VH-VL binders against Gas vesicle protein F (gvpF). Designs and how they scored, part 17

Target 1, 213 residues: Gas vesicle protein F (gvpF), of Haloferax mediterranei (q02231)
Amino acid sequence: MSDNLYTYGVIEQEDIELEIDGVAGAERVYTVDYRTLSAVVSDIDTTDPERTDEDVQVHNTVLQHVLEYDGGRTVVPMSFGMAFKNGRTLKGVMRGARRALRSALNDIEGTVELGVKIITSSEGGVSHDAIRADIGDRLSELSINETENDLFSDRLVVNKSYLVARDRRDDFDAAIDTIEEEYGDELTVQYTGPWAPYNFVDIHIGADQQRGR
Below, E stands for the ipSAE of ESMFold2; O stands for the ipSAE of OpenDDE; V2 stands for 0.75 times the mean of E and O plus 0.25 times the DockQ between their complexes.

## First folded at step 7 (VH-VL)

Design r32 (from r30 with light chain S28R R32N T36N; framework fv_concizumab; at its last look DockQ between E and O 0.19; V2 from the best seeds 0.00; counts 0 for: pae E 9.4 > 2, placed apart)
Fold by OpenDDE, look of step 7:
Structure r32 (fold): chain C 213 residues (1-213), chain A 124 residues (1-124), chain B 112 residues (1-112)
Amino acid sequence: as target 1 above (213 residues)
Amino acid sequence: EVQLVESGGGLVKPGGSLRLSCAASGFTFSSYAMSWVRQTPEKRLEWVATISSGGSYTYFPDSVQGRFTISRDNAKNSLYLQMNSLRAEDTAVYYCARQKYYDFWSGYRAFDIWGQGTTVTVSS
Amino acid sequence: DIVMTQTPLSLSVTPGQPASISCKSSQRLYHNYGENYLNWYLQKPGQSPQLLIYYVSNRFSGVPDRFSGSGSGTDFTLKISRVEAEDVGVYYCMQGIHLPYTFGGGTKVEIK
């Protein structure tokens, strides 16, 4: 049996064991500790997992479960494909990245990421600058941070990620509902999350470290 | 056949202006975001500008922001780059490039089609 | 800005032998949708750049299967299983996750 571990993210030290679907057909997700940190992992038979739409979804779903598990917790997400040859290697990587991981956890403590996309009902329509500004102001007031993504279509008038305190999530949800009610005749809102804060943390793990080289 | 053909390049003095054009054919031009990418004499590739499919949104790096403008005429299947206040460091081959379309919700874009480029030389 | 670093700067390969090019980003290229926004381009001598790989590992239309991409986090690799004469040129990686879009410095591949 392979000792390889697939890693989803890092949390404050906690013993978690979940019987949920993991990447590459795993059926158990659990934690591996290093001092005050825990990596969320599952067993895998390779250190180079195949990237499929299905497993990408599984990866995100696992993180979402951990994020909301038992009242919620702070999660530093790892990119898809982060697998290590064994627990010792993983702990070594955690050791090397401990300061960065702790810093990241502190920065996003008690927060989740929410995605908002807004599209117009028609192509090439009238400018929605005023509406965009209004919506932007409302959501900005309820968020700690935000990132703007590219608007590659004229119908896509808002494409943002928001970092929101967990205790303000309900307020944010209510704001989205209000926006939909007020502008729903002209706009469609795609509201996604909660997510681990992918766009608000940046942890670097080298390929050599990942493979135990 | 999908094709992009650039024109308008030439020699210009610092502080001068040029207008580049790109003629598109072989695909539904109005369905794609379009970009300009330049290659320096040292062969480095630099993104210069992007415009959304309908032309409502434009993006620039800091290096050209305020000096360059990107526009399009979908009825003419044409893309334009107006370059003002040109500098020596703007010397490059300028490519017209199509942004790859994946789906309406994805912000990911690669440059899947490139023109042959037009040369811009800024020199005193 | 995200800095893209390619290694090696140049590579001379015997026809039929494999080649490997590395691309490292100064920031992770992962998005919530689960994709790393990393592309590979080839510029053959006297030609414009052409798309080879998108989404780290997806071959663009018409690209031979001897080309493959892999990687995660900030480390990515382009591999050519059996280099052919037509593969000669300069290879560039590119990140598309954040503006400004940025390219690697290029890797020149030659035939011995």
Scores: ipSAE 0.382, ipTM 0.765, lowest interface PAE 1.3, mean pLDDT 90
Fold by ESMFold2, look of step 7:
Structure r32 (fold): chain C 213 residues (1-213), chain A 124 residues (1-124), chain B 112 residues (1-112)
Amino acid sequence: as target 1 above (213 residues)
Amino acid sequence: EVQLVESGGGLVKPGGSLRLSCAASGFTFSSYAMSWVRQTPEKRLEWVATISSGGSYTYFPDSVQGRFTISRDNAKNSLYLQMNSLRAEDTAVYYCARQKYYDFWSGYRAFDIWGQGTTVTVSS
Amino acid sequence: DIVMTQTPLSLSVTPGQPASISCKSSQRLYHNYGENYLNWYLQKPGQSPQLLIYYVSNRFSGVPDRFSGSGSGTDFTLKISRVEAEDVGVYYCMQGIHLPYTFGGGTKVEIK
């Protein structure tokens, strides 16, 4: 009924169509081309989608599918809620942001984001500082970059996102396994991903680029 | 018996400061995150501050951010709320509350033990 | 901020009859793999609040089984199957997942 497009992210130009669940009940995710770039989109009945936890999860799941689909690719992820009135408006936004989008794609080329949370036993395991230093050194050496996320509990000794080259991912996985074996029951690891590197890009195409929405 | 006992409430003029204390007993205080929750004269409940079990992390709503600080002394089983730049809207009964995480990975919590409260009145 | 809306504002119940209290959140209380992060509290006259129910339907230790919680999404309900004199007070719902943590406005339950 409408021409509105919900945007998940931007990739190098490529024709993709996936029959998967999208935001606001969409059943198809596809690409809209602009020169050497493609926007990953789905159809939507509004330009102001409601932010629900379910749709935020769907948004992230779509990005993960695109990241890994058919051998994988570099994805510049968009924040939740980027919806535009039509393809022409979307292409206008991409035109205005072309240099920034190209720079972001280059910066994260061939990488994924991996999330690591580590808790210690509540009953006095190895020193938290020693654990952070050991694990930090081992995982940092296998990554290109890292960011610290919020520590909301004193038992939470590591909460980091890591930018990891795709060809080092198996090494990173192995390091996690080795850490779990070496520390045993002294700690528990939550290891997530791969994600499009949301925490490692700096793209501002939001309100400034939505005036034609 | 698990107990939380607040003290330090009183009457204070706008712009003034007050420090609340909470004495904990009957449980391992250092194993629990702790919070302050206030109840306004209109009987609305408002979360005011949280501190992690070891004291490393604190959280506040925007309404008190920058004016209130929360601290704890695990050796003394004590929780504190320092309230500065007090306003009439801060008038409330202040409760000390123990947190329990019912899903640690998401941070979902409830306040499972409450003190009896201490009254703070901010007026000219 | 997530707004928690309770209805009714008050109710008067004949002893031994059921009572039902509604709580609606302005959005789903969802976080990745989990949902329905809702608590219920009771404040009896002259007392501090006490936890009744966590995670929509789990009764806190020592809470009688005449209290039950239900609901999902944005709509939650607390039921008391047979109201007793000791159940008088103000009932509050609370979402315990998204900062700032927020409470409903309360529902006063009285015996008539």
Scores: ipSAE 0.011, ipTM 0.491, lowest interface PAE 9.4, mean pLDDT 85
ESMFold2 (binder alone), look of step 7: mean pLDDT 90; pTM 0.939

Design r33 (from r30 with heavy chain T50Y Y102S, light chain R32S; framework fv_concizumab; at its last look DockQ between E and O 0.02; V2 from the best seeds 0.00; counts 0 for: pae E 9.0 > 2, placed apart)
Fold by ESMFold2, look of step 7:
Structure r33 (fold): chain C 213 residues (1-213), chain A 124 residues (1-124), chain B 112 residues (1-112)
Amino acid sequence: as target 1 above (213 residues)
Amino acid sequence: EVQLVESGGGLVKPGGSLRLSCAASGFTFSSYAMSWVRQTPEKRLEWVAYISSGGSYTYFPDSVQGRFTISRDNAKNSLYLQMNSLRAEDTAVYYCARQKYSDFWSGYRAFDIWGQGTTVTVSS
Amino acid sequence: DIVMTQTPLSLSVTPGQPASISCKSSQSLYHSYGETYLNWYLQKPGQSPQLLIYYVSNRFSGVPDRFSGSGSGTDFTLKISRVEAEDVGVYYCMQGIHLPYTFGGGTKVEIK
C-alpha cells in the first residue's frame, strides 16, 4: 500500500519475481533495475523496519532463495534494515554505489559462502593445534578465501567462513564428510550454507545513507 | 504466550546430585539454543551451560565442567541440567534461558526469555 | 574470562528524573564482521531477569523508549530518560562476545 521498498541484496540485472515470504509480512520478492544491476526488494510500509528474530531469518531465507533460484547467481547481500521511500530513492543509492557494487559482484562471481565450526568432544582428546593445522590445510585448499571468526570457547577449534567456487562445492562437502569419518566421536562439525558471501564483500550500503544516521 | 518453567530444585548435601528440568511453550523450541544461568545468594549472575538448538554442541564454564551435563528433548519441548558432585558454591537460583537469534553469521549472543527459576541449596 | 564492571553499585532517583548506569569490560566486545555484543537486563523485585537492550542499543520487544543504550569497545552506558516506579530493580550488563558469557555485578535502582 506504499511505495517503500525493503532491499535484500543486489544481483546482475535480471527480472525476478518470487511468491515467497518477505520481511514484514511481504508475500512477494522482486527486482528493481538500475542499468546493469538489479536490487532484490519487497514492499514495506515503513523505511525503519523493526529488527525481529523472525524477519532477520526471513531476510536470510530470501537471500538463499535468490542465490539458488533457477540455476543460481551471484548475490551481493545487504544488511538487514535497508528500506527506501521509493524506487527513485533506491536507484539514487545504487547510482552512488554502482562501482563498488559492480566490483563486489565481480569479486564473488560464481561463489558461495560456507560456514564451518569444529568442536572437540573432550578437553584432552586431541591437540587443538594439530586439529587446526590438519583440517585448516584441507579446507583452505578447497576455497578461494577464508575469514577466521572468534574462537570463543576452549572446545571450538575451528570457526571459519570460506569463500568457495560453486564447482568446488562437492569437493568441499566430501572433505567435511572425510573429516567427520576420520575424527569420529572426537569432533562435532557444524557445517552451514550456502550463503551469499556476506563476509567477503565490504559494501556499506546501510540505511544510514538513506536515513541520515 | 512464550513461557519457560523450571522444576527440580531442592536441598542437597555436598557431593550429591540433582536434575533440573525446564518446560518450554509458546514458541518453536527446536529452533533455539538454550542456556542455564544461576543467581548466587550474593545476587551475582553466572552462566553455567549452553546447548545448541539441535543438541550437538554444549559448553560449560570451568567451574562446572565435568560435573554438569545439559541435554534437551525437542519432541517434549524440554531442557535438562544434570548436576553431579554438588558443592556449596553451586547454591543458587537456576534459570533456564532462551538464546536470542542474532543473525545469519553470528548466531546467538543474548538471553531474551527467562524462566521463573528453581532454587538449589547445597549445605551440610 | 571477560570481567564486566558496573558503576554505580546503587542509585536513588527522584521519579521523573534521568538515570545513567555505566558498564566496562576488560576486553573489547566488538566483532569485526558482526555487532558489539553488550546486553542489558533488568531484574525487578521478586522476578527473574528480563532483557532490556541487546547489542548495545537495540531495545527488546515491549521495552519503553525511555530506555536507551550506547557505547563502544569497552565502555557502555544504559540511560533511563525518566525513571518510573516500575523501573525499580537491579540492572545487569552482560557480554556475549566470548564464552564463558559474563555479567556485571549489578546496579540497584531505587525511587527516593
Scores: ipSAE 0.012, ipTM 0.539, lowest interface PAE 9.0, mean pLDDT 85
Fold by OpenDDE, look of step 7:
Structure r33 (fold): chain C 213 residues (1-213), chain A 124 residues (1-124), chain B 112 residues (1-112)
Amino acid sequence: as target 1 above (213 residues)
Amino acid sequence: EVQLVESGGGLVKPGGSLRLSCAASGFTFSSYAMSWVRQTPEKRLEWVAYISSGGSYTYFPDSVQGRFTISRDNAKNSLYLQMNSLRAEDTAVYYCARQKYSDFWSGYRAFDIWGQGTTVTVSS
Amino acid sequence: DIVMTQTPLSLSVTPGQPASISCKSSQSLYHSYGETYLNWYLQKPGQSPQLLIYYVSNRFSGVPDRFSGSGSGTDFTLKISRVEAEDVGVYYCMQGIHLPYTFGGGTKVEIK
């Protein structure tokens, strides 16, 4: 039997065991500890899992599940495909990245990431700049941080990721509802999340992980 | 105007050391991850170093790991590349480049601004 | 390391005619976050590389609409609908999904 572990993300030390679907057909997601950190993992028969749309969705679903489980927690997400030969190897990676992981956890503690895209539904109407300014001000007030993504379409008015405190999530949701009500005749809002704070974690352990495989 | 200006290139012998500098202007330097990318005489592009916006994280390819160090002074809007134990294969034009997104999880991870480059020649 | 392979090595095009460059990666450039990290650069003669396309199909600021990018997974294409004299140079694809970042070998585009 293979000792390989697929890793989804890292949390504060906690014993978690979930009977949910994992990558490559796993049916159990659990944690592996290294000091004050826990890696969220599942068993896998390979250290090089195939990148399929299905498993990518599973990966994201697991992270979302952990993020929201039992009142919620802080999660540093890992990229798809982070599999290790065994627990010892995984712990070694965690050891090497411990400082960075702790820093990341501290930076995003108690927060979630939300995505907001606003698209115009018709030609003409209110100035994009005016709309962007108004909506931007409203949502900025309710968020800890934000990242502006590329406006790759002439119809795209807003494309941002927001770091929002979990206790302000309801306020943010309400703001989105208000925006939709106010601008619904001319704009479409795509509101996504909550997500692990992908855009607000400044670490990379992929290179080291690949070398350890 | 957004601009990056490299300096410090020159001729060095194998085993020698050189320090490159990059001066940034026209943007909030501290908000962006930065990289060094070199172009070989054969015109191949090679990524050689990464540093996060705050300087907390640095990464290198195996080809320069242990020999090169990257650093930044955000107060001076400056990026540096310290190159030690230089080899002939390190001969290249070195560019400092701004990364469009500073995180490793999302974004386009493209180099949207490049300097003019500075030439490093390693020869006996 | 992810290997990036460009074809052709060189392309001579009559002004006003279309051009197409292929880039293939040794593994998928799709990230679990939902992005595909494939970029295109142009290096004009005597100049530094400049960003043309990011995220497979997004034109960088100031890039004319005659440039377009497409593809998914491991196969990508840069197209120029009507080549102009100012489009002469070497085009590079780049993957940004995993370190080390790696570039294609380049495609030289020249005018007939």
Scores: ipSAE 0.033, ipTM 0.589, lowest interface PAE 4.5, mean pLDDT 90
ESMFold2 (binder alone), look of step 7: mean pLDDT 91; pTM 0.942

Design t01 (from q11 with heavy chain G31S K106T, light chain S54R; framework fv_potravitug; at its last look DockQ between E and O 0.05; V2 from the best seeds 0.00; counts 0 for: pae O 6.0 > 2, placed apart)
Fold by ESMFold2, look of step 7:
Structure t01 (fold): chain C 213 residues (1-213), chain A 121 residues (1-121), chain B 108 residues (1-108)
Amino acid sequence: as target 1 above (213 residues)
Amino acid sequence: QVQLQQWGAGLLKPSETLSLTCAVYGGSFKSYYWTWFRQPPGKGLEWIGEIYHSGSTNYNPSLRGRVSISVDTSKKQFSLKLRSVNAADTAVYYCARGRYNWNYGTYFDYWGQGTLVTVSS
Amino acid sequence: EIVLTQSPGTLSLSPGERATLSCRASQSVSSDYLAWYQQTPGQAPRLLIYGASRRATGIPDRFSGSGSGTDFTLTISRLEPEDFVVYFCQQYGSSPFTFGPGTKVDIK
């Protein structure tokens, strides 16, 4: 029962309160307002939360719930571990980053992030290049933007994040279904989302925004 | 494991320009406040100013107009120039890393070895 | 600018004793952004405490900080031989950042 606040992300000003699992055993997620913005937070007993796989997943799950709750909204996700010692400190950071947060909200408005990994039953070769090119062409046409992630295995031939308009989500889903049907047992598609577009937001909370006057 | 190493001329004549450079080894160069301090012999420390990787600076008003701090991100270096020096500028000069934390502000966790600058006369 | 004073100027103690060093600010230090440094002659300062009470990485737990507003304290629970040096407080709540004049912990 401290004043510390763990922060998940920022949305357009809105009063939200959800009884869901939060980081470090929290059971309530709610909003703290600063002007036209709201921070999505939960209570926490420390300013230095431990980064565990479990709490990283909880962090992402909270963002996903907020992204979809009550018709959905635009969410600027924060990195794991942003815990503030009180609401005054949190609002000070929001004040300093207001322009960057507004720009991020505008850039990702009406979108979600979808993750795609393609894993083949065989390693390397020309067929992998052909699979990569085919799938790339089909999914790029259905997205606004994409980010390549590490290929850490010869069986992992695609590892991409896609920025997709909400109203094109069904078309993207259908393309994934078609790819799975056409390739059959030759590959496995790992398709995830929707996520708040973490890989498409270029905002850093730092003292430079706090000193910007 | 961050280390700061500094260098520059240690003996100046009045009216000359003090020029010191600090190189950063290990760790990230971006997202820190690269800072200069000085300490006159037998006295306390004085904050001179800071620079962020964006080029943004903040200087002690007592030295504004005479001081400039610059950064070379590709070399992981930052430099101090202090114009029109006099005997009162004799001090050990230190570079330091300022780390910003949203709860605890900007604190200085790594320091250079110090450079004694003596202004004759 | 915020002026810091420190007391006592010199604190004469023996190894193993508890040291209590005081820092007073001319006005409230914003957000309790107050740091303590140790300085051995001929060397750069070493950060001990920031945010009034948080120990820097690698600092032994015999060092602790407390206080708020205008009055701050550094406590060394059990003096070791290497602790007989000078200690400075520093505020970074508002620009320009300023330092106290120091307290020398001297061996009796």
Scores: ipSAE 0.223, ipTM 0.690, lowest interface PAE 4.6, mean pLDDT 89
Fold by OpenDDE, look of step 7:
Parts: sequence; C-alpha cells; structure tokens
Structure t01 (fold): chain C 213 residues (1-213), chain A 121 residues (1-121), chain B 108 residues (1-108)
Amino acid sequence: as target 1 above (213 residues)
Amino acid sequence: QVQLQQWGAGLLKPSETLSLTCAVYGGSFKSYYWTWFRQPPGKGLEWIGEIYHSGSTNYNPSLRGRVSISVDTSKKQFSLKLRSVNAADTAVYYCARGRYNWNYGTYFDYWGQGTLVTVSS
Amino acid sequence: EIVLTQSPGTLSLSPGERATLSCRASQSVSSDYLAWYQQTPGQAPRLLIYGASRRATGIPDRFSGSGSGTDFTLTISRLEPEDFVVYFCQQYGSSPFTFGPGTKVDIK
C-alpha cells in the first residue's frame, strides 16, 4: 500500500474518523495531527490524483460531512488535488503553513459559506440592476462577508458567495425563501451549501510542498 | 456493525497446506489492512501477515517462505495459505481488521471468531 | 524483532480492587504504537487501548493506558467480575508486530 495521503482540509486538533466515500475510491476519512491542527485525509495511491467531476464532488461532500460533524466544525478547505507522499510530508506542510492555517481558522470560526445564484426565467422583467441591488442588500445584512463570482451567462443576474455565521443560517434561509416568493415568477434561485469557506480563506500549497521539496 | 467470519479445514497432516478464508460483512473493505494471526494453545499471539485491497502484502519473516495471503475485493474476502505444516503450526487462527492512520499506527478493532487448526499424524 | 514481556504473569485480586499491569519492550516502541487487548477464554482478543493511552470505542473508562518508550502500563481502576481474564500488550511500531505473553487476572 502507498503511504500517500489525500487532504481535504484542516480543522482544530481533533481525532475524527469517518467511514464515508473519499477521493479515488477511499472508504475511510481520518485526521493527521500537527500540534493544534488536524488535517482531514484519506489514503490514495498517487500524489497526482485525476481531476474528475465525480471526485471533485466527493471532495466537497467529505468537507460537508466534517463541517457538520457532531454539531459543526470550523474547516479550512484545501483545493482539490492536494495529495502528499506520506504523513511526514503532510506534517511538514502543516508546519510551514501553521500560522496561516491558524489565522484562517480564527477568521472563519463558527461560519459557513453559502452560494446564491439568481437566474432569469424570461426576458423583459424587473431590471437586473434593481434586482441585484435589492437582493444584495437583504443578504448582506445577514452575512459577515461576501464575494461576487463570474456572471458567465446573460441570464445569470446574481452569482455570490456569502460567509454566514452558523447561528444566523436560519435567518439567511428565511431571506432566501422570501426572495423566491417575491421574485419566483421571473427568477430562479439556486441556493447551495453549507460549504467550507472556500472563497474566504487564502491558503496556497504548491507542488513542491506536495513532493516534499 | 462490522463482522468477520472465517472458515476452513481444522485438521491437517504434516506437509499439507493450511487454507483459511475470512469474509467481511457490514462495513467497508477498502482502506484497511486485513490481517491474519495465530495463537498456539496456552500461548501468546503471533502476527502472520496482512493484505491491502490492492493485493499488497506484508508477512512475518518467520513464515515468509511458507505463507501466502490473497484477497477478493468483489467478495470482500481474504484468505490465508500456509504450506508444509507441522505440529508447531497447531493454533487458533484469527482474521482481523487493521485500522491505520499516521497518528496511532495499525490497530485491530474487529476479529473473526477464530479457527482451531490441528496438525497431527 | 521487538520482544515484549509482561508482569506479573498472574495477578490475583478481588472485585472492586485496582489492577496494574506492566508491559516492557526490548527496545523503544516507535511513536508509542502500543495496544492492549483483553481476551476471554475461547474468544478472540478485544481491543482496549491503542496508541499507548487511547481507549477504543465502547471500552469502559475504568480501563486506561500509560507509558512510552519501553515501559507501558494498563490500569483497571475497579475490577468487575468480567475483567478477570487475560490481557496482552502488542507493539506495531516495527515489523513484525509482536505480542507480550499475557497477564492473567485471577480472582482471589
């Protein structure tokens, strides 16, 4: 068996082990510790996993499980494809990134990421700018932070990620329901999450670190 | 819950080949080290060897020339063969699940019921 | 290989008493990869402790493990009737994995 480890994210030090589907067919997800940090990992036979839609989804699903584990955890997500040759190498990377990881955990403590896309169902309705402004104002009041994503379609009027406190999630959900009720004849709302805060952390791990260089 | 069930012949003559199979129920088969142990009557346990679902194996050096472990992932089964048995191979044989992580190493949380194998002329 | 010894060979105690079992390794066990198992006659071993001091799932809190390097201890704070069986230590820090000879806890 290979000593390679696939990494999903980082949490406060905790011993977690889940029998769930992992990337590249793994069936067990567990933690590797470095001081006050734990990396969420699974075994893998390569340090260069193939990027497929299926495994990307598995990656995100694992993080959701950890995010909601036993009442909820704060999770710094890792990008897809972060595989290391062994536990020593992984711990070395965690050592090097310890300060940044701790800072990130502190910044996103008790929060989740939510995605909101608003898609027009027909032409000639309410002004896109007016809709964007109204919905933006409503959701901004309920969030800690937000990011605007690419509007890759003319029918896509809103594409945002919101950082929301876990204890305000219900309020955010209710606001989405209200928006759907008010604009449902003209717009479709795609509401996704909760996610680990992908868009609100800035952690970069290069290929050299993955190879133990 | 996870259960391991094992079976095979319990009575052998010298020079014959021991053959046991272990089946895994109620749990995942990947990401564990499926392991065989044995325990002579009134004695301690001996690690025989292990196999991963990929077919990778590790054996006790004391038995390396005689032991073979195989796996059938589709059936969630793994097997033990020990060649050229003698009286010293008389023992209760156990299959077990080895959990591994970099924090705590490999420890064995689920075991088969055991199979007594007696080698006698 | 790493040779494990256990002491005492037999420990005679009464229900409710504290039991202290020792396991010693011929050389240092890497990363404290040491486990304790309980075995009832006619049954497979049952995992009690792993990583020298971590209690396995479902194991009562009266069982605890301690130690590092070459000296390890299993403690049973208050013996229950079902605890009067054999206990083995096992190292998995280096191949081949090896077991101690066992300590039998007998009822006085």
Scores: ipSAE 0.023, ipTM 0.579, lowest interface PAE 6.0, mean pLDDT 90
ESMFold2 (binder alone), look of step 7: mean pLDDT 93; pTM 0.942

